# Miniprotein binders against a7ua95r516to809, part 118

Target 1, 294 residues: a7ua95r516to809
Amino acid sequence: ASLSLLSISDLVPDLQFIFFWMSNAIEILYFIQQKSPAYMQTIELMDDKAGSKESLLSATISANEEAMTILEEVIMYTFQQCVYYITKTLYVVLPGLLDCNPFGTEPSSEQCRRAAGVCVCAVCVMPEAVRRVVSVFQTTSDLLQQYQVHSEIQSQMFAYLFFFTNVSLFNQLIDKGPARGWFQRSRVLQIQASVKILLDWAKGAGHNHLAQKFFAKFCSTVTILASPPQQLSQMSWKALCAEHPSLKPVQLHRILTQYQLMAELGPLPIWQPSSEDEAYIYRTVDLLESFENH
Key: E = the ipSAE of ESMFold2; O = the ipSAE of OpenDDE; V2 = 0.75 times the mean of E and O plus 0.25 times the DockQ between their complexes.

## First folded at step 8 (miniprotein)

Design da16
Fold by OpenDDE base, second read of step 9:
Formats: C-alpha cells, sequence, structure tokens
Structure da16 (fold): chain B 294 residues (1-294), chain A 80 residues (1-80)
C-alpha cells in the first residue's frame, strides 16, 4: 500500500539536499587537488628558522590526505543515498512497464491536459507506465544538471540505474513472464515497443552507449521472444549464442524452452545446446541476475 | 602558533552552511586547527590556530574559493 504512493516528486526535496552536498563536495575535492601542490611549494620555500619545515610539510601532507579522504567519503555516501532513493522509486514503477500497452490510446497525463489541452511533447505522448519510468530518469538528469554534478559521476549514476533497471526487468520477465503471459508474442511486442521508447529517451539524453551496454540482456531476451517462430526455428543454438552474447547458456536455454512451450513447436534439435554448453544450461543459480555484481 | 578569527559576511545567509563546511575542510587540508565555528546571523566566525603565514595563505585560498563559487562575501582576519 505505502510503496504505491511513492513518487519521484515526493523525493525531490531530499534528493536536492543530497545532490547539493554531493556536487559541492566534488568541487571542493577538485579545488584542494588543484591548490595543494602550490601550497606545499610555498611551505618548502619558507625559511627554516626553527628546523620545523620538514615537520610542517609532513603534517600538512597528512592533513591534506585526510581532508581528501573525508570528501571522498561524503561523495560516496551521498551517491549511495541518491541511488537508494531513486532505485526505490524505480522498483515501484518498473513492473508497470511489462504490463504496458504502448499501442493503446491511453489518455495523456492529467497535468498536461489541464494546462494546455493536448501537449505533444515526447513525454506526454508516452504511455503512462513508460512515462513514469522516464520521469524518474528525467528527474535524476535534471537534478544532476541543476547542481552541475561532474560528468563522470553523472555517467556512473546512470550506469547503475540502467544496470538496476535491466536486472529488475530481466528477472521479472524470466521469473514471472510465463505466468503473466509476457511471453506471448503480442505482449512481447508491447514490451519491445515500451523499451524502445525508454532507449530513445536515453539516446536523447546523451546516454546511448550506457543504455545499449546495460540493457543488453533484457533487450536480447525481448528480441528473441519477439522473433517470429519461422525465423527463430531456423537459428541454431550456436548462432543464437553468437548473436546474443550477453545471455548465459542457462538463460538462453530457459528463454528458448519457454518460447517452445508458448509457440507449441515441440523439441527443436537445432536449439540443442553444444556439448560445451550442456553442463552450463543446468546452472539454475545463474538464471537470474544479481544486484550485487555491480 | 597564534589564534586568529576569520570573519565571513554575506548577503546570502543560506550560503553560510556551505561556507562553514568548505572552511573546515580547507583549513584541515592546510594543516590548520579549527578551534571554533560560530554563526551569528549573516556572519560566520571561525577561530583557527596557525602561523601568520599559514593564516594569510588561508585567507587567500578562502577568497579564491568564494570567487570561484560566485559567492559575494567579505573575509576579515584578526588576531585574537
Amino acid sequence: as target 1 above (294 residues)
Amino acid sequence: SMTYEVTIRTDNPEDLSLIAFALRILAKAMGLRVEEVRREGDTLRVRISGTPEQVEYFREIVELWLKVQGIDARVEVREV
């Protein structure tokens, strides 16, 4: 009950606070890194009247390293807090993406309807379930830009969020897909279209490479499931492995087995795993993706 | 080492929390001891201990940091 009410908008005040300190800590760290060498040189040029110059220099170096360590801890902590809050919001909205029908005339967001009639912005034309996911990413992007967070930290943030999204969607699809009917071709085509909208957003936001990299498993799964039976039945196990290298043998085998059941194709000898992969297709521990591997 | 009071005044009191944080970190990075940090309205007072040369350099670094941040603030240093 309480999780369904959590929106990214509700978290914006807390996120703003965290992003503020994260950005400023990064800037101070870079400032210290830039100025510390010059400061050390000034100490080296001081008159050694008391024989304490070396001691002062050593103490200053140590103090500088400690200050930088504190800043790094602040940056890491604030980064983790951002990820925690954002992923909590993603956890709530991501399941809706798998149930979304992007081909349906879902009404535009109530907010855009009230203000300007028919808003034709790229976000307003999105299905509601896709829009909710995109809104989390867009809000994150806007906050990162607003607080001028260093580009490397922005990239790391999106890398993790895309990773989390891929793992979540992939695991849900593999685990619940058969029972929910998400393996049905019509449903798969809906999922494919929804993911395409998300990927198009990521491309527009400048994160195309990251999106392609971190969504590879989910996209490969959806691509296989979206393939016509006539086409997929002509592809060998080896060809499928080569075309979808992001999938482990156990994952590919599970996808193909479920596809076979859904399409009523019966056993296909051409999909039989190679002798090399035969031992790996039974490693059920490797079937679902882990959140800890990142 | 002598004790100095660094006073920072700004028209934007909302910046004082950031300034206080930055001053503590910068002072630490320079090997200065921060004895006390007080906020009085629109003014931040920081007591530090160090050599006259260290404190002068600290003033310069703080003024430079404020400039880089686009914060309009006045920095005063006095021996206490």
Scores: ipSAE 0.442, ipTM 0.830, lowest interface PAE 0.9, mean pLDDT 90
Fold by ESMFold2-Fast, scan of step 8:
Structure da16 (fold): chain B 294 residues (1-294), chain A 80 residues (1-80)
Amino acid sequence: as target 1 above (294 residues)
Amino acid sequence: SMTYEVTIRTDNPEDLSLIAFALRILAKAMGLRVEEVRREGDTLRVRISGTPEQVEYFREIVELWLKVQGIDARVEVREV
């Protein structure tokens, strides 16, 4: 299958194959973990007719560890493959989330049911760009449920997908936002509404804690940018740092600078970095986030 | 010290790849040596070396795994 596929639906057959093997490798791993102690005890209780019982036990423990290692490698490989294909799809659809208008009625590419002229499908009121992102998360959730993947692995997968989404959206907004007008108040409010749809989906899917943890940086960014000038002007640099600890000094400084440049409601106060943070606001190497998990 | 042939028959041949993988891993986890794995239509034949006690335990654990997974398959073991 082509890696240029843009729709998550186009990847479902490939993902089903990978999820099948990942799920089964996990089940075999847990099965061995549950049954090995009883087997080892059986060896310990054996008659040592040849005087080789200790050697057999030692060899079996080593073989068992090797079997577990093979399964862990298969699980890791298949997990990484799933993440690779899913995040590659997210990479293509995420920029659209920053450009869409959730307050406007856009034609939906998905079919909607109608009754007496009223749309009964919630998807009809969601921007297409937001629906594409939600569809990636929903398809992932559906596959995890279809193959009965253990909740621990489900949590790890969504942790990484939320991490990736957060980094991608944050970097795009900071790096490209000024040129695209994304820091204009009307655009920021649209972005905030779109992000709320993603967070509401995560809450409904049982991943609220993961979403709060891994979306913290982007959520802090849109919260600051969506703050009314009268509210934001009453906050000191120290208060903003305390309320948004996920933001590095250089990131907070960039956000506030862009807010001042894009504000249309009058002059804004200048936010002064603390003496301790002043040196760090010029660390350009820390402006954009790494896709490596921290 | 003895060689045994484990034969798995299933009504769904598509399951044989998963069954073969599971048998290899389970045998390794128990310290058994897999000498040969051969597929014949809807049947999987695995040659393993071990003691009679180890091989009997292996048969029981394979049957249990199949049952837990809801895979409809029959397991037969014979000394070769």
Scores: ipSAE 0.662, ipTM 0.921, lowest interface PAE 1.1, mean pLDDT 83

Design da17 (at its last look DockQ between E and O 0.92; V2 from the best seeds 0.00; counts 0 for: pae O 3.0 > 1.5)
Fold by ESMFold2-Fast, scan of step 8:
Structure da17 (fold): chain B 294 residues (1-294), chain A 80 residues (1-80)
Amino acid sequence: as target 1 above (294 residues)
Amino acid sequence: SMTYEVTIRTDNPEDLELIAFALRILAKAMGLRVEEVRREGDTLRVRISGTPEMVEYFREIVELWLKVQGIDARVEVREV
């Protein structure tokens, strides 16, 4: 198949077209929701001279529901298309976030301007790999603002993008991390710093609540991996499960095993799974997260 | 039921595709039957079937939607 993965900048014209129709379909839906009750009430107040008012009301309710269903389908389709193209671009740039070093890089103002074309100085101090991820989120935010998309839909879009980012980063770290050295302490601290830059962008963009909710799994993972050995070794399995409820037993066990290996804490597992969780640490089908809604 | 022609004229013809989409959906939401939709230059012509009362209310809803969207267009309804 002739598959080509485009950068976010290359997709802007197509995304503008899709956002235009999505925004207008949403506006029409809200308009109908607001005005249809008045119309229905008008029918109810009509003089029933012909004895057909009930038939007219029933037909109108049915037709109204069909019209709203069509709009909901258009909104869902255009939303899914935007999400598809944005997440496809995002997936390509996300692994770079796990490989970059945010320490010791200081780009000049000229490099910052050239790299992004339109780049704020604060964003320019980010590693290039982090900037590419932020660029996808910023372009999405700009398009939502340009087409005046309602705040509920904006929140749903960023909820999904953050969900997708969390799952993608978590799966990459768990699946590829051992081979790529991502569980080494210095690399974990770099990953933690890069993720913090991304979360700071989300906070600045007004999406702090969504970022806190949807990045919980990956944030728990890097928090555990970045913990000092003395602190982490004093926590029980039960305490870690309580502090990190987003992690499944098999996921927590894998993370702790990698931590123990890299921290050279010895061959005997320091963290003993509870008897209730012991069977679940071997559920490899639950190790990686699904990109489905749940 | 009578047939009516709703004529929409706009100073910005590129709005006509959006207007046509909106009119089809608004008519359906009100239980009106859309028989034909035709675009010609700056003009959109929509043929709908319904009672005079329902069609008049449709005209009011269309004019309100255009105003809310900030679209500068003129709406005319005539019996065919």
Scores: ipSAE 0.487, ipTM 0.868, lowest interface PAE 1.9, mean pLDDT 83
Fold by ESMFold2, look of step 8:
Structure da17 (fold): chain B 294 residues (1-294), chain A 80 residues (1-80)
Amino acid sequence: as target 1 above (294 residues)
Amino acid sequence: SMTYEVTIRTDNPEDLELIAFALRILAKAMGLRVEEVRREGDTLRVRISGTPEMVEYFREIVELWLKVQGIDARVEVREV
């Protein structure tokens, strides 16, 4: 917390070790799956004069399944370790996105400013707070590619990272937004611009569908708060629920209440919750999201 | 079953830890019992119990796995 010892660059050697074993365990598992039929057939063709062939085949099938289970456990453990270390660094850098002003941007590093009047990469032209988050994602992507991790595992990794990012940003916005002035329209527009830069990175990295899915709650929140009053005041509660299905009733109600306060609107009849939702708009236990992925 | 010693020699000793892990898992997947794994510099020695037919197929599988991984190594099998 008080030291910058947990940056993603400081963790790269540990992550390299973990990715090495994860990727190799995946490849050995695949290799066994491809070769098991031929080996079992070899046993079936063996001389069965003592009647031992069926017993040997059964024992070998069981041993084969145990070996694959060991590999699956290694893969799961190493995946969890990667997520643990990466989200620990991500947690440190995410709050900066909410305080960032992207509209006054300069090159984010001295190295980019010195490069021949052009930026070597898009990361160098983004606000520092956004760059710190993108650096975590980009380093993760580079490591996954370096170790040739299977595409499904890569997708699962970014699904967890985007889920974590959404929960962290949403909870901070809802919980700290009033005290930090983040519900003011000018600040919401700054937040929206910063998140767009992050979403553009995800699209360019081939993760657009995952980002759209897992940022839905935070993006819905920011979209509502950024909406012009004339436009938003024409949308009923039912219409808002339908447009933003990722928001729970208590969350949508809280967002609309903050919008009314900041836009100086009185209560609007069309924002009255449906009868089935009315019992849920006061459940403060449902206001914040859990970091537990379930 | 009989005991065999599988000897793997490589010019890249940093690969031996991965090779040892792979051999343990591949042997188990084929119903072979690994009795001992020891490293002597650039050489890995693995003792395996099984029938001659199963151990010969294991040798073939290990050689194929090494080629798929691009690991330059020599595999020798000796009855102990």
Scores: ipSAE 0.632, ipTM 0.910, lowest interface PAE 1.1, mean pLDDT 83
Fold by OpenDDE base, look of step 8:
Structure da17 (fold): chain B 294 residues (1-294), chain A 80 residues (1-80)
Amino acid sequence: as target 1 above (294 residues)
Amino acid sequence: SMTYEVTIRTDNPEDLELIAFALRILAKAMGLRVEEVRREGDTLRVRISGTPEMVEYFREIVELWLKVQGIDARVEVREV
């Protein structure tokens, strides 16, 4: 199937299988970790029949370590597979978020209307493009809860998914934004509203801190671009760096340069990088975010 | 070291795959040698080797695990 046709719903059966084994492996691992000390103590209290006690203890320790290692490998593998499938789905739907007009009367998707009642749920009032992204996260959340996956693993999963989403959106905005008109104030406000819906969902799902942390670069970029020219033109380079610490100097410089072009502002001396940052604004390798940093 | 057969019976045969997985890992973690794992309908048979004390403890830990998982299963152990 072409990547373009891949929906999260199509992956649910495979994800269910993976989450099942991931959850079970975690539970077994914790069970072993909790019971192994008591078992070792039991061995230690056994009568030393012909020096067999030390050998049995050593064998038990080694066997336990091996079993734990296997379980950890299963957990890591299943985690990686989940992330792989979910991020593929995100890759398909995320571009739609940047083109979305949340203020438009796009007809509520037919799927929520098929339930006999006007569902006034927050999801039903979402623009289709936003709903598709939220659906990926919601499905992931539902599956993690359904299989009672340990909270730490859930947090790690969402941390990575938010990281991936931020990198994807940020890179697309920086790279394609000027050409796509996403730096236009009206479009930026649409993007800001769409991202707010996603952040509100994350807050409602209990992932507010993770969302704020991992979306910081994209949110900072959108905040700068959404700022009125009269306000932004009064902010110095140093003030902008301090207010948006998630942005590298090269990134901030690029955003401001594109903002100047879009707003038809002449060169603003106040936005000139400091002498300390002057060397860093030309590091084009640092302009786009890497997916490998997580 | 003696050989034992651990038999697990459940009314929910869908759980047998999970039980088999757990038993292999738990047996290994306890230093028991798993010789064979067979599924026969609603019954799982696991052949293990170890000391009587180890196998008894294995029975207890399996029963506890099943209880924690909310799986209704009966565990029987016999020397073979």
Scores: ipSAE 0.058, ipTM 0.581, lowest interface PAE 3.0, mean pLDDT 87
ESMFold2 (binder alone), look of step 8: mean pLDDT 87; pTM 0.846

Design da18
Fold by ESMFold2-Fast, scan of step 8:
Order: structure tokens, then sequence, then C-alpha cells
Structure da18 (fold): chain B 294 residues (1-294), chain A 80 residues (1-80)
């Protein structure tokens, strides 16, 4: 039953039901917005009998606003339900992305096996852990397309999914990375390659701008960790803060401390925070990112 | 204001829940009062109160919405 929890496919029927209602609520909202001006004009053209037209128009405007509020609540509720189930699935599969090796030459998938077993295709190279994450995003995209969900809502959904993925990966790397060996250079390069596959998928799906915006923190982290020691040791604390504005001083300090340890750069501090940033680091309670920053 | 019965008949009864939701919202958006909504097999019956002109406009809006959604349904309005 645990293995079934790893499959987005198991949720498709429930997601189809929720997407159906969300899509239809959005369509009704847009339909009302398009037709309301004509209807209001129809009331305005009615004969004014003892001021009844003005009372009717006022009452109709109020009723129209209430109807739109109800639809907005339905859209919000169904959107939140979709996001909840999709992110719950993502949370289970995302840690695998930090442990997989996309440089592996072990394509065990039958999907790449043509008549004589002569298949050297990109699909055969994608790690299973990365495929599971991509599958969640692809299924979401397919459902949005199937139910013809407006592009604005589609963008909002992927914005949230990318935000969630970024926070989840960043928190996992920072919190569990030292114990799991994820800060070792070879592992960081594997993580960087895996993340590139995810970002390339996003670009192909038309979400490049959202991916660049919402993956900034995790991408900055991986970029720093993948930097050669010769290059990174020549950058000042100020220069690193300027290059990586998405990272809080306390987060940058943790990343650089782990980098110095793993790269065996000796015990002498290389990157000294400014006195202001040092005070901030001392005062800062939260190292990990929140999933509720809206 | 008079009372009218709007009757929707469809070849796909599964659409009736969506149609009922849409009619309630559209009537509310137009300032019409929905007095009763009843489903009987392939038929949805909605009782609304309003002026003849607004109820006729409502019928036109409902038929237009059904057409835009690609839903095959017949709309009838009668005074009760």
Amino acid sequence: as target 1 above (294 residues)
Amino acid sequence: SMTYEVTIRTDNPEDLELIAFALRILAKAMGLRVEEVRREGDTLRVRISGTPELVEYFREIVELWLKVQGIDARVEVREV
C-alpha cells in the first residue's frame, strides 16, 4: 500500500473530479464577467416606474458580486485541494532527487529496448527518481490541458508547485545533507544535473520564467556548492551576497561552512560575514524555509 | 413578479449536477430568486421568480452557456 502512495497515477481519478469542478467554476465566472455589462444595460433600458429600476439595478449589482464571490471561493477551495494532493505526492518523491545519479550508464528500462536492444536514447538515461518528479508535473500539466483551465490559474498552480519543490529540496539539503553526504562535490554535481533535467522540463512546458523565479534559492545553493574551490575562495562575503540575493545571510553562512569542510580548505575562516550580517545570523531563528510564505 | 418553472432535459443525466450549479449561480448573478431545484431522472426543474422580461433573458443566457459548454440540453420555461 506504501508503494501505491508513490504514484501520481493513483490520484488521477480524484484529481479529475476536482479539476472538473474547478474548471467549470472558472468558466462560469468568466461567462458572468462577459455577460454582466449587457444584462446591466438591459435593466437600465427598462421603463422607470416610481424608481423601481434603480432599486432593481442596485440589488442586481449586489447579487452579481455575491455570485462572483461564491465562484471565487469554489475556485480557491478546489485549487487548494489539487495543490494539497499534488504536493503530498511531490514531498514523498523529491528526496530521491538528492540521492540519484543522472550520470549512471545503467538504463534498465524496457522502454529504451528496440528490436535488438540497441537503444541509446535520452529517456533511458533519466534516473527513476527524476522521472517520478517529472511525472507529477507532467500529469498536472495534462490535467490542466484536459480540463482547459485558463492560463492564469495554470501559471498560479505551477508557481506554487515550483515554490513547494524549491523549499522542500532546500530544506532537505540543508537539514539532512551533512548526514547523507549530499555536500560532497560528486553528489552536488549529480544534484545539479538532476535539477537541470527538472528545469529543462519546465522550460519545455512553457514555465521557464516561473522556474527561474521560484527555484532561485535552491539553484543558488547548488551553484555555490558546485563552484571550484579556487574560484569560490577568491569571492568576498559581500560578492557572494550580491550574486545570491535569494539566500539569507544565515543560509549562506551554513552553505559556505559546509563547503569549506567538504572541500578540506582548512580550519581558518575564508568567508567572514560583515558585522551587520554576523549580528543578523546571531539573531536569526529560522534557518529553513517556510511553506506558508504567501 | 411571477413564478416560472425552467425545465432542462439532457441526454446525459451526469451533466445535471453541473447544470443545476450553473443555473443557481447565473440566476443569483441576475438578481433572480431560486425557489426550488428538483432533479427527476434526465430532467432538472428550477422554479424562479421574476419579471417576464428578466426570466426570458435568463433563458437566453442559460441556452448560451449550454452552447458554449457544448452540453446538449433543451430549455423550456413556463409560468406556474
Scores: ipSAE 0.550, ipTM 0.889, lowest interface PAE 1.6, mean pLDDT 83

Design da19
Fold by ESMFold2-Fast, scan of step 8:
Structure da19 (fold): chain B 294 residues (1-294), chain A 80 residues (1-80)
Amino acid sequence: as target 1 above (294 residues)
Amino acid sequence: SMTYEVTIRTDNPEDLELIAFALRILAKAMGLRVEEVRREGDTLRVRISGTPERVEYFREIVELWLKVQGIDARVEVREV
């Protein structure tokens, strides 16, 4: 469908409809869970002839389980539809985050250093690309609140959205970064500033723990790439693995190789993988993260 | 068992789709058979088969659900 070409605002009426039915299906499910035991007990306490009462109770238990299954399917379907349209919109706007400049059209190294040291005092405007991503998260939050969706479901939705965003950004940076120039230091510093805006939004929305957990890989990648050469070249492979446990050895090796090329560093012995990590790196076929959630 | 018509009238007809869905699910959860569901303006008519005791319990559960959800509607039951 053409829904991926629309802004999140254009999807609000459709999302309101889906959230309405999801929320009501959840409420009906909880209502049945609360009231069914009492109803089953009225059947069990009936003074009935052998077989008749057992047949009725068994049939009612089966019918109740079928009703619960129908509601669970409706909840799962509506949840998946919300996630589908939200992530489809998110996927279209996320690459813009890797290309935008929160410091202006031509930020200097000095401006980026000032922002890193005194973020509250630096002039940082929310780029349109970042605003589009934040709008997707904010609209989702607003709809969950509007329809009073249970906090557990809200947490599941943002966990998935942050997981999706992390995988999407990481894969795009690793796969397309060289061709797009995203590994250049000035671009990495812009990406870091843009990502901080997203993380600050998540903290303000009460999702700091989820954001820290699910953005770990992309944040580690950007942190390493944004490190000054004089500092990063003093860190051993072992120290980098310890500080960035979310990165697989093959991913860390790729990131360091790209850093080495961009910073014009010669081979660094201290960045040599351990024997076990070296074996893993040479046996690993794919660098990219899967969207599979196990 | 007998056939009963459960009639729901609301001042907010926009709620009838949700009410119809809820009544179908609640009836199934209770092991009651729904024969027909029909909407006529501000009124929903549901035909169910069951014993008088089970149908009365159903009416009580429907009224309780409507109250919990804050939906303003009137429930009537008659034998057909």
Scores: ipSAE 0.581, ipTM 0.899, lowest interface PAE 1.4, mean pLDDT 84
Fold by OpenDDE base, second read of step 9:
Structure da19 (fold): chain B 294 residues (1-294), chain A 80 residues (1-80)
Amino acid sequence: as target 1 above (294 residues)
Amino acid sequence: SMTYEVTIRTDNPEDLELIAFALRILAKAMGLRVEEVRREGDTLRVRISGTPERVEYFREIVELWLKVQGIDARVEVREV
């Protein structure tokens, strides 16, 4: 009950604090890295009046290394905290994405809070469940930009968030999909449309490559499930493996088995795993994705 | 080793937290000891100990850092 009330907006004050320190630590780290060589050269050029230049240089190097180590720890810690809070929010909103009907005529009555009128911006026209997910990513993007976080760190943040999202959605779809009817073609098409909106947002935000990379497994699963029976039944196991290399044999086998059940298809010899893959299709430990592998 | 007071004044007191953080790290990186950090309204006072040469270089680096950050602040250093 209480987790469902947690919005990304409620976390913004805490996230702002974390992003502030993360950005500042990064900037100071880069500054030290860039200026340390010049500083050392300045010391080398000083008159050796009061002691060993070597000892001073050594002490300076050691002090710089210690400072950089501390800054790196701060960066890592703040990064982890950001990821923790953001993923916690994603965990709450992601299930709604799978249940979303983007084709529903329900007017998103939620007027954009900024406009006295009906806002027709891309976010306001999104289904509520999709909008909630996009809002988490957009808020993250806005905060990263507001605090001018280094582009590499931004990319790493989105890489992890997309990874987390993919794992979460994939695992939910595989585990709960059959019971919830998410494998039904009509529901799959809804999921596909919802994910497309998210991918379009990621493209617009400049993260197209990352989104394509990290959502590959979920997208492949949805693509297979969205395929018409007439088309999919013509594809061999080997062809499906080649077209969807992000899926492990056990995952592909599970998807096809559930598809077959849902579509009321008889046994399809063409989907029979190769002799090489036959040993792997029963590795149920590899069925669900792990959050630890990133 | 002598003790110095570094005074930083800014029209944007919101920047003083960042400045204080940066000064601590930069001082450490330069082998200076930070003895005390005090905020008085729009002014940050940092007491540091070190050699005159290191403290002068510290002033230069701090001024450069502030300039790079686009922070309009005045830096004063006095021996205490």
Scores: ipSAE 0.023, ipTM 0.448, lowest interface PAE 4.2, mean pLDDT 86

